# VH-VL binders against Defective in cullin neddylation protein 1 (DCN1), part 29

Target 1, 240 residues: Defective in cullin neddylation protein 1 (DCN1), of Yarrowia lipolytica (q6c0b6)
Amino acid sequence: MVRSDWRAQEIRRVMTFTGSKEKTARDALEKFDWNVEVAIDHILNTPQVDLSGASKVFDKYRNADSDEIDLDGTIQYITDLGLSLEEPTVLAVAMTAGSPSVGTFTRKPFVEGWAAIGGDTLPAQQKLCRSFAESMTSLNADFQKIYKFTYGFLLQEGQRVLPQETAVDYWRLLLTGKYEHLDKWLSFVTEKYKRNISRDAWNMLYEFMLFQAKDPSLESYDEDGAWPSVIDEYVEFLKE
Key: E = the ipSAE of ESMFold2; O = the ipSAE of OpenDDE; V2 = 0.75 times the mean of E and O plus 0.25 times the DockQ between their complexes.

## First folded at step 14 (VH-VL; framework fv_ciduvectamig_arm2)

Design q3 (from p5 with light chain Y93W; at its last look DockQ between E and O 0.77; V2 from the best seeds 0.80)
Fold by ESMFold2, look of step 14:
Structure q3 (fold): chain C 240 residues (1-240), chain A 125 residues (1-125), chain B 110 residues (1-110)
Amino acid sequence: as target 1 above (240 residues)
Amino acid sequence: QVQLQQSGPRLVRPSQTLSLTCAISGDSVSSNIAAWSWIRQSPSRGLEWLGRTYYRSKWYNKYAVSVESRITVNPDTSRNQFTLQLNSVTPEDTALYYCARLKLITMGGIYFDYWGQGTLVTVSS
Amino acid sequence: QSALTQPASVSGSPGQSITISCTGTSSDVGRYNYVHWYQQHPDKAPKVLLYEVSNRPSGVSSRFSGSKSGNTASLTISGLQAEDQADYHCQSWTSSSTYVFGGGTKLTVL
């Protein structure tokens, strides 16, 4: 019985002292080997974010037979956020909500991700999406996070590298209007490089774009530096 | 380059099961950026979407309401293909059947970008 | 008996512009931007022409443009050429998470 369990007594003591819910108290006790003093200290020094609002949004779109938002639910959700499916802003949503892959959300990352930034209702999420879209108009630190997130988001089970076709499509999606030399990069990749794209190559293109913006003539480019060979090859292609 | 190659019988008798296969090359039936569909075309109904299958840690299927009681779409990862099974056919199921890839970008499906060559299936005695 | 209404046929002369309509409901064309157009020549599979109302995939001529107002989407073909003679199909996604097509429009270039 739970009422005769010494653990139930300790859970109630933690709840009484901290004002926390039973699950919060139990999780802290389990984490710290049922040491009440340590569990109380943890809870009081780790403010709890309210997950109930984002959980209600998830419930609206989840598959009736599972606790996941499938492709159909995802399409409906992105539409209700006021976004088109091909708009790069949806990748910011995917990152925020911890989507594991295209067309899927799972509960825990979705709820925790939105709650952490105040996305407690669909209207609040809609407002945040407008901010995401504004922040994605230029190369900046927030956009770089979304750019880097995208590589892993697109990898298929068992793949170590991203197929070139997929990388090209998402470079166009993410970088059009943001990288002056995008067409030249894509021509290099498709006509000369002709290989699938590693995570390092994907990430280091962003670093190179920032470098090139500061040094358009590439006079400071060091072929013996820390650049991956694909970037060295691209720089040679640019000089042709 | 992605290619879809269809196979299966072209004549089926009423009340039997229509079975078609779509073999995929240049992509995977379990691709995380694609979904796979059957679509048919007839003069009286035009193009008609029948069903969709895709993989995200498990298989998901969706079927058109008009056929959902009779249709099954089965992926096969070992052969890199997916099949259509339509039970209890009638002459109204006579159509040109296509398999197609639904292109997924960012978070959802957009349009059918690769199509099989089509299989004209006649349902007649 | 398609879910989306298209004219059965449209005709035009070389060099002219024509418009093909696709009328749905407030639960599909009127609600979502997921309206697509396909071109289909005889004995060939459909080929995507426009997606999400007005976007052209790589390799599609700028002579093809699209728009949407209320429950009606429109495909406009400017500068008609003989090769444009084909069937044209619209497609939409619905609030019940299904895909629906128009009945198709046969374009004749006179």
Scores: ipSAE 0.783, ipTM 0.882, lowest interface PAE 1.0, mean pLDDT 89
Fold by OpenDDE, look of step 14:
Structure q3 (fold): chain C 240 residues (1-240), chain A 125 residues (1-125), chain B 110 residues (1-110)
Amino acid sequence: as target 1 above (240 residues)
Amino acid sequence: QVQLQQSGPRLVRPSQTLSLTCAISGDSVSSNIAAWSWIRQSPSRGLEWLGRTYYRSKWYNKYAVSVESRITVNPDTSRNQFTLQLNSVTPEDTALYYCARLKLITMGGIYFDYWGQGTLVTVSS
Amino acid sequence: QSALTQPASVSGSPGQSITISCTGTSSDVGRYNYVHWYQQHPDKAPKVLLYEVSNRPSGVSSRFSGSKSGNTASLTISGLQAEDQADYHCQSWTSSSTYVFGGGTKLTVL
């Protein structure tokens, strides 16, 4: 049995059991490495989302010669969402739409990401962006997700640590108005620490901000605790 | 710190090809948060953007309409540089040429934050 | 591509406030907030002064501010100093996904 024939048979099997369309059946099978049982269970237990709307939005901004949104298309898209590039909300869009790199989108993660949360039209996406913006106003779980996402998103291929200049730029972008001691942190990083920023350092800064908010005097701070050395050094800097 | 160092001839004859190189230090020509551009300046035309190149899984080039038929911007990852070629030059192409980095923030390019030292290129017989 | 329109020259005395305008169209300055300003001293490359209308990069004095209304962006320099004597260039993103510069403004400090 030719591989193509086998796949066709499995698709038909899934369609028969679930009553789904061929595309839905195929997508589920592909998602779960052609495990029919898992695919069937997925289709039966997951609301079928219409991807056509989000796909139309993608088509508006994609490159004429490729099935991707390039830098120019991205800028136009972000603008049409009612956002400026200087807004941290744009990072939420990048995360939601599954951007693979700065200034680009691919169809599948874009369409699936937006459709999953009701972003089937540009106006719907605009509305969602307003919601994203609201979540970006304070240190909360949603913001933390974006914060953590941002580090990996900015890393270049082959890079394990974030350049200090880039980290500083995005700390200003993300933490302005949210971290009272941001200027002190940035001074420490640029004047004392003078190193590139690890993922651990990036993530633990967030934890430290929360800690410091609860204990402004840092009386309960334990240098022998699970804090990275960069945070220890920062605490020493603050005491000076 | 990012530095751009330009090199190339300063005198080109009409109908010949203008060629310049921009060597990058402190950053990569294939940076995911930058694009690389050529800009020229003349008293008559002011500052004029000519073209850019950037890498996102593949290379993307875009050129100004005014020079599109004559211009090529080529990246060189092995040497961490990018070049400008402008064919069939005329005296109108006489200008101070700059290479520059287009800084990207969040998801798009915003401004040119680093510039080369500039190269005055004169087109004369 | 039509250049953005700037006055050819402006002048002011030390301590004064001056404004440089940058006028585009509904396809560039009027449509996008991606207007930037550059300062250029003689025999130097342009340096970014403001980005996205009003944002100052690190190291730029608070004396420099920017605004936009309609198709016109404005750079304001308060407390004019001798060191401010330079050429100033505006730049915008366009609906054609291109970069356009103004004609440049020569600022003379009297």
Scores: ipSAE 0.866, ipTM 0.939, lowest interface PAE 0.6, mean pLDDT 94
ESMFold2 (binder alone), look of step 14: mean pLDDT 90; pTM 0.910
ESMFold2, look of step 17: ipSAE 0.773; ipTM 0.880
ESMFold2 (binder alone), look of step 17: mean pLDDT 90; pTM 0.922
OpenDDE, look of step 17: ipSAE 0.858; ipTM 0.932

Design q4 (from p5 with light chain N33K T94D; at its last look DockQ between E and O 0.66; V2 from the best seeds 0.79)
Fold by ESMFold2, look of step 14:
Structure q4 (fold): chain C 240 residues (1-240), chain A 125 residues (1-125), chain B 110 residues (1-110)
Amino acid sequence: as target 1 above (240 residues)
Amino acid sequence: QVQLQQSGPRLVRPSQTLSLTCAISGDSVSSNIAAWSWIRQSPSRGLEWLGRTYYRSKWYNKYAVSVESRITVNPDTSRNQFTLQLNSVTPEDTALYYCARLKLITMGGIYFDYWGQGTLVTVSS
Amino acid sequence: QSALTQPASVSGSPGQSITISCTGTSSDVGRYKYVHWYQQHPDKAPKVLLYEVSNRPSGVSSRFSGSKSGNTASLTISGLQAEDQADYHCQSYDSSSTYVFGGGTKLTVL
């Protein structure tokens, strides 16, 4: 018996028992040291997702000299999704596709992200974008994920805080029509606070907006609570 | 605030290389929310985009087809600037040259929001 | 010989409204919402007035508005004022040419 035949035989055993494709069976065997029982158990308890459809969409827009969608490919892709470059729904696309930064997509996060939610074709992605837009009309848990994603997405290599100008631009983009007091917050940040924005400050504004929506007069606001000092300062600014 | 300061010669002889520098303050040439361009303006052609450089894990450059064989745009992170090099110039390259920042919103560039002061370059024998 | 066609000049009296057109093709103005307008006063760099057809950056007067139909975009200036006298440039995007501009329109306020 030749050693290579042994491995092919184990792959066939996994395929026969699970109904999986050869790649799925081989990947599981390699992950679990060619233990057939563990590989079978893993496959049966792990959802199988086909990446080929999303991969073909990526191929339409990739730069020919690299395996990345560059700025021009991004403009073309977002246009073909039926979106304007300036609308906040594009950030939901960036989060879904795991974009590392503005104007760029890389293959693995793009393909895995879209495939996981059924974005297997451009028309399917277009339909999902309509759902993203609807979910982004209010301050809800899904929108909060996009909001939190945006901070890290905008940070530059070597930065620990987001420049105030950038934070203001994206607060305006994300929160217009969603936070009634947005203009007051932006005035506070630019006129009084005058500092760059930490991740904690960015994230906790969202929590504060939810709190303020439930308690508009801020009667139950606790200045000794777990709020960062920037939120305490903002609450004082609101009383002026 | 972001400011773009241009420097370079105002007169260049035909067949020589035009070199201009754009120094950036208030932002980084490797910014992940910006891209950097050279644009020129002449009475016969109006505004004409020449080239773009930006950084995303590596540098990407793109050039207008009309000058692609003669142009290089070079970023310099240590000096926080980017340069234009246009080889083999002719009198047709006489123009007012601008550097500009392309503002990137969400996933793509939108408009040129900061411009240098402009450098009028004359190519004359 | 610009990529986008604008009238060379337009004129209007104070208080009037005027419209400047920018005509491209189905591969640029007709395909992308990427249509921008810049105002340029003498001896100064261009300054953006409108982006993505009709959006105004902070600090731009609501007297400036924009629209697009087919391959033609329009900039409308209402309530003309003396400081509106300037050159106006449109810009679009094309997948092969990248950033394309109109030839410019000189606005004279009478």
Scores: ipSAE 0.818, ipTM 0.907, lowest interface PAE 0.9, mean pLDDT 90
Fold by OpenDDE, look of step 14:
Structure q4 (fold): chain C 240 residues (1-240), chain A 125 residues (1-125), chain B 110 residues (1-110)
Amino acid sequence: as target 1 above (240 residues)
Amino acid sequence: QVQLQQSGPRLVRPSQTLSLTCAISGDSVSSNIAAWSWIRQSPSRGLEWLGRTYYRSKWYNKYAVSVESRITVNPDTSRNQFTLQLNSVTPEDTALYYCARLKLITMGGIYFDYWGQGTLVTVSS
Amino acid sequence: QSALTQPASVSGSPGQSITISCTGTSSDVGRYKYVHWYQQHPDKAPKVLLYEVSNRPSGVSSRFSGSKSGNTASLTISGLQAEDQADYHCQSYDSSSTYVFGGGTKLTVL
């Protein structure tokens, strides 16, 4: 049996058991590496989402000659969402829409990401962006997800650490108004630490911010604890 | 710290090709948070953006309409540089040429934060 | 190619406040917040002064401020100093996905 024939048969099988459309069956099978049982279970237990709306939005901004949104399309898209590039909310959009790199979108993650949360139209996405913006106003679980996402999103291919300049720029972008001691941190990083920023350093800063908020005097801070060296050095810097 | 160093001839004859190179240090021509551009300046036209190149899984180039038919911007990852070629030049192409980095923030380009030293190119017979 | 409109020249005395306007259209300055200002001294490359209307990069004096209303962006320099004598350029982005510059303004400090 030719591979194409086998796949067609599996699609029909899924359709028969679930009553789903061919596209739904195919997508589920592809998602779960053509495991029919898992695909069937997924279709039966997951509400089917119409992707057509989000796909139309994608079409508005994609390149004429390719199925991707490039830098210019992204600028137009962000603008139409009512956002500016200086807003951290844009990172939430990048995360939601599954952007593979700065200034680009691809159809599948874009459409699936928005459709999953009801972003089927531009107005719906605009509304969601307002919600994102609200979540970005404080150190909360949603913000932390975006914060952690941002580090990997900014890394170049093959890059394991974030350049200090880039880290500083995005700490200003993300933490202004949220971290009382941001200026001290940035001073420490640029004047004392003077190294590129690891993922661990990036992530643990967030934890430290929460810790410091609960213990401003840092009386309970333990240098022998699970803090990275950069945080230890920062604490020493603060005591000076 | 990012530095851009320009090189190339300063005199070009009419109908010939203007060629300039911009060597990058402190950053990569394949940066995911930058685009690389050529801009020229003249008393008659002021500052004029000519074109850009950037890498996102593949290379993207865009050119100003005014020079689109004559311009090529080429990246060179092996040398970490990018070049400008402007064909069929006329005296109107006489200008101070700059290479520049377009800084990207979040998801888009905002401003040109680093510039080369500039190269005055004169088109004359 | 669309260009932004700036006054050719402005002048002021030390300590005064001056404003440079940058007028575009609904397709550029009026559409986007991406209006930037550059300072250019003689025989030097342009340097970013303000980005996205009013943001100052590190090292830029608080004497420089920016605003935008409609299709016009404005650069204000307070407490004018001799070192401020330079050319100033506004730059934006238009709906055709092109980077557009103003004609430049020569600032003379008297």
Scores: ipSAE 0.869, ipTM 0.938, lowest interface PAE 0.6, mean pLDDT 94
ESMFold2 (binder alone), look of step 14: mean pLDDT 89; pTM 0.921
ESMFold2, look of step 15: ipSAE 0.809; ipTM 0.900
ESMFold2 (binder alone), look of step 15: mean pLDDT 89; pTM 0.918
OpenDDE, look of step 15: ipSAE 0.863; ipTM 0.936

Design q5 (from p5 with heavy chain I110L; at its last look DockQ between E and O 0.80; V2 from the best seeds 0.79)
Fold by OpenDDE, look of step 14:
Order: structure tokens, then C-alpha cells, then sequence
Structure q5 (fold): chain C 240 residues (1-240), chain A 125 residues (1-125), chain B 110 residues (1-110)
């Protein structure tokens, strides 16, 4: 039996057991490396999401010569969402739509990401963006996800650490109005630390911000604790 | 710190090709948070954007309509530079030419934050 | 693509406030908040002064501010100083996915 025939048979099998459409069956099989049992279980236990709406949105902004949204398409898309590039909410969009790099989208993660949360139309996505914006106003769990996502999103291929200049720019973008001591942190980073920013440093700053909010005097800060050296150095800087 | 160093001839004859090179230091021509552009300046036309190139899984180029039929912007990853070629030049192409980095933030291109030193190119017989 | 419209020249005395306008169309300045301002001294490359209408890069004085209404962006310089004498250029993104500059404004400090 030719591979194509075998796959067709498995698709039919999944369709028979689940009552799903061919595309749904195929997608599930592909997702789970053609494990029929797992695919069937997935289809039966996962609400079927119509991806056609989000796909139409993607088509509006895709490049004419490729199945990708390029820089210009992204600018138009963000504009139509009612957002500006200076808004941190745009990073939430990038995360939601599974952007692989700054200024680009690919169909599958875009469509699946939006459809999963009801973003089947541009107006629906606009509404969701308003919700994203609200979540970006304070240090909360949703914001932390975006914050952590941002580090990896900004790394160039082959880079292990974020350039200091880039880190500073995005700390200003993300933490303005959320971290009272942002200016002191940025001063420390640029004038004292003067090194590129590791993922650990990036992530632990968030934890430190929360810690500092609860203990402004930093009386309970333990240098022998699990804080990275950059945070220790920052605390020393603050005491000066 | 990002630096752009321009090189190329300063005199070009009519109908010939203007060629300039912009060498990048402190950044990559294939940066995921930047695009690279050529801009020229003249007393008669002011600042004029000519074209850009950037890399996202593949190279993308965009050119100004005014020079689209004559212009090529080429990246060179091996040398970390990008070039300008402008064919069939006329005296109207006499200008101060700049290479520049287009800074990207979040998901889009914003402004030109780093510039080369400029190269005055004169088109004359 | 037609250049954005700027006054050719403006002048002011030290300590005064001056405003430079940049007028585009509904396809550029009126459509996007991606209007930027550059300062250019003689024999120097342009330097970013404001980005996205009103944001100041690091190192730019608070004397520089920007706004936009309709198809017109404005740069305001307060407390004018001799060092502010330069050419000022506005720049916008366009609906054609291109970049357009204004004609430039020469600022003279009297």
C-alpha cells in the first residue's frame, strides 16, 4: 500500500469515528504524527474551531507573492486593529498570533492563535486587543507572560543575550508606569552594569519588581538568595 | 554602537551606473529588528527615500516609484554590508547619498536612527 | 510621491517658542502616527529628534515636543537656543509602503 493510500485510509478512519470533516481529521493526524487513537481522542475532546474567519483576515494582509505577512502587511494590520507600534499591546498581538519575528506573521499560528480565542474577524480581534491593552496596565499574570515572551521574540538568530540598547528600549516600552523605579534601573544598567542582558536577568527583574513593591526598603532582601548577580548589584546601587 | 561606513565613486558619467556600498558595524544586515535603506538629499528635492532591504526568512526589497526601474539594493551577509546600484543616471541624480538603518520596534518600522557619513555623487560628462 | 509640506524657513529669538508644521495627506500623516522629525546641522547627517509624533529619544531635550491633528504634524521648540539653528525635516510612512520626507525647514535663531 502506497503511503498516500495508507494516509487516506487513516483519515477515513478518523472521520468515521469522530464524524469530523476530512480537513479536521487530517490536521489532527498530522499534529499527532498519524497516531489514529490520539487524533480521535483529540477531536472528540476538543471543540472544533472554525479557522476560516481568521484565515480570511490573514489573506487581507498577506504578501502578494508569499503566504506570509511581511513588514508592510504587519503595519497595515496593526493599524487596522487600531494600534500603534509604540503600544505594548502590539506584543500581545505578536504572542497571540504566533509571530515568528518582528514584523511578520505566518498563516498557521496566526489563524490558530486567533481562532482559539474567538478572533475570527477583524472586529473580534479589535475587541480582543482592547482586552489585551487592559491587561497591560499593571503587573499581572497576563502581562508577565507577554514580558517573558518579549525577550525571546527580540533575540536574533544565534544570539544568547539581548543587546543592552534593545533591552532598555523595551523596558521603557513595557514598564513605563508600572515600575516606579524604572529610571533608576535603566541608569544602573547603562551607567554601572554596562553589559548585555541575559534571559535570567530579564525574567528576574520582574520578580524583583514584585518583591520591591512589597518591601520598598529591601530590608528582607537576601544577597545569598536565589537572585542573579545583576539584581544583587542593582540592590547595592540603590543603597548608594 | 551601530556605525555605517559608505564607500564608492563620487563622479559618475551620464547613462552609467551609480554604485555605493554601506558597511555595517555593531549590527547585522540580516537583523530581525532593522531594515536598511538608501536616502539621498539635494537642494532641489530635499531628502528622498530611494529603497530598503530587510531579511525575514527571505529578503524583501521595496523601492521608490521615482527610481524603481533603475535601482537595486543588494545585501551582502558575508561582508555585512548592503549596496546601491542606480542605472542610467542623469544630472538629476546628483545628490548627497546616505545609507541608513530603519529601526523596528514591536512589529514595525519606525524611523531612521543611524546614518552613514554621506557620499556626494555628481553626475557630469 | 509628493513631499510633505513644510515652511521653507522660520525664525525666532532666544527664549521664544516656535512651531514648524508638516502637512501631508490622508494617505500618510493623516493615516499613521508614524511621523518623525529630524534635526540636521550643516555638513551633518540628519538626527532623530522625535519619533511617532511626540516621543523623544534619549538625549533629546524636553524643549522639543510634537503633536498631530488631521493631516498636519507639528514640531514645537520652546526656549529657543542658538544651538537649535538647523534644518528640520519631517518624515512619514505612506499607504504605499514607502517613506516620504518634507521639504525641510531652515530655522534661524536671531
Amino acid sequence: as target 1 above (240 residues)
Amino acid sequence: QVQLQQSGPRLVRPSQTLSLTCAISGDSVSSNIAAWSWIRQSPSRGLEWLGRTYYRSKWYNKYAVSVESRITVNPDTSRNQFTLQLNSVTPEDTALYYCARLKLITMGGLYFDYWGQGTLVTVSS
Amino acid sequence: QSALTQPASVSGSPGQSITISCTGTSSDVGRYNYVHWYQQHPDKAPKVLLYEVSNRPSGVSSRFSGSKSGNTASLTISGLQAEDQADYHCQSYTSSSTYVFGGGTKLTVL
Scores: ipSAE 0.825, ipTM 0.925, lowest interface PAE 0.6, mean pLDDT 93
Fold by ESMFold2, look of step 14:
Structure q5 (fold): chain C 240 residues (1-240), chain A 125 residues (1-125), chain B 110 residues (1-110)
Amino acid sequence: as target 1 above (240 residues)
Amino acid sequence: QVQLQQSGPRLVRPSQTLSLTCAISGDSVSSNIAAWSWIRQSPSRGLEWLGRTYYRSKWYNKYAVSVESRITVNPDTSRNQFTLQLNSVTPEDTALYYCARLKLITMGGLYFDYWGQGTLVTVSS
Amino acid sequence: QSALTQPASVSGSPGQSITISCTGTSSDVGRYNYVHWYQQHPDKAPKVLLYEVSNRPSGVSSRFSGSKSGNTASLTISGLQAEDQADYHCQSYTSSSTYVFGGGTKLTVL
């Protein structure tokens, strides 16, 4: 009896017990050193996610010559979701579908991301987008995830910091109506700071907005504390 | 500060190739938040979008149907510029040619926020 | 010839309000809110005035407003000033993934 014969038998044993497909059974066996009982236990504790629905949606919008949704397909897709291209809810779609950059979707992240939250059809995705829009009306934990996601989404390959112009545009997009002092922040960045925006500065503005909401007079702000220098400079600008 | 500076000939003979260059400063031709277009303006057609190039792991081009058999838009990352090449020109191609940036925000943007100075190109009748 | 129809000219006196129309089809203006307006002064390139029907970029006066109904978008300029004398162009995205402009409207401030 040769080792490959026993492997085929072990695959069939896993398939029979779990009801899984051959690839699922083989992948689990390979992951767990061909221990049948551990592989079975893993499969039974890992729900099978049906990707076919989200894959059909992707197929509707993909470029005919590639397996990507290009800029034009993205415009059509976002419009069909009932969204405007320049509203912040689109960033929730980009995060959910694992978009690598503006105006692009690739198959695997798109299909897996939507399937994971029940976005199996275009109507289901439309309903989820309404929920995204509701969650993006205030400074909350779900919005913070999208805010933090946005920095990396906008970075060019090989770019280490976000150009100031881009950061300003997306701060206006994300924070209008959510941060009372947004105009002051943007004036500071463009008139005084005049530098490109690090990820730390981007992320820490959100923390500062939460701090400022609890302490509007900034009485407990510590200039020697853990804030990045851009926030220290901003607080000084507010006192001028 | 984004600036688009155009260069190229102002007179072209029929059947020749019109070639214009747009040099970009303050941005990158391979920017993942922008796309780059050529637009022309004439009394008979008004403003007319001709074509667009953008980079997402590779270059993508889209051209207006009216010129798609004759047009090429070529990016050049080493010089940070993009070119218009319009083959087999006729007097109907006489126009003021602009390059422009298509601003992309969130998953797209659909308006042109920076324009070159314009190049009036005359094709002899 | 132009995919979008605008009046060729409009005139008004200082302090008046005027409206410029931009009529397309159900495959462009009627389908999308991706309708934009550009102002073009003599010998200058167009400059974006409104985007997505009614949004003003930073630095654009609130005297400029926009709306859309069916296949027609409208630009309204209130409190006309001499500097408003220019050409105005509308632009739309299309269901064929192209960009189309109106023929332009020459505004004369009398």
Scores: ipSAE 0.737, ipTM 0.867, lowest interface PAE 1.2, mean pLDDT 89
ESMFold2 (binder alone), look of step 14: mean pLDDT 92; pTM 0.941

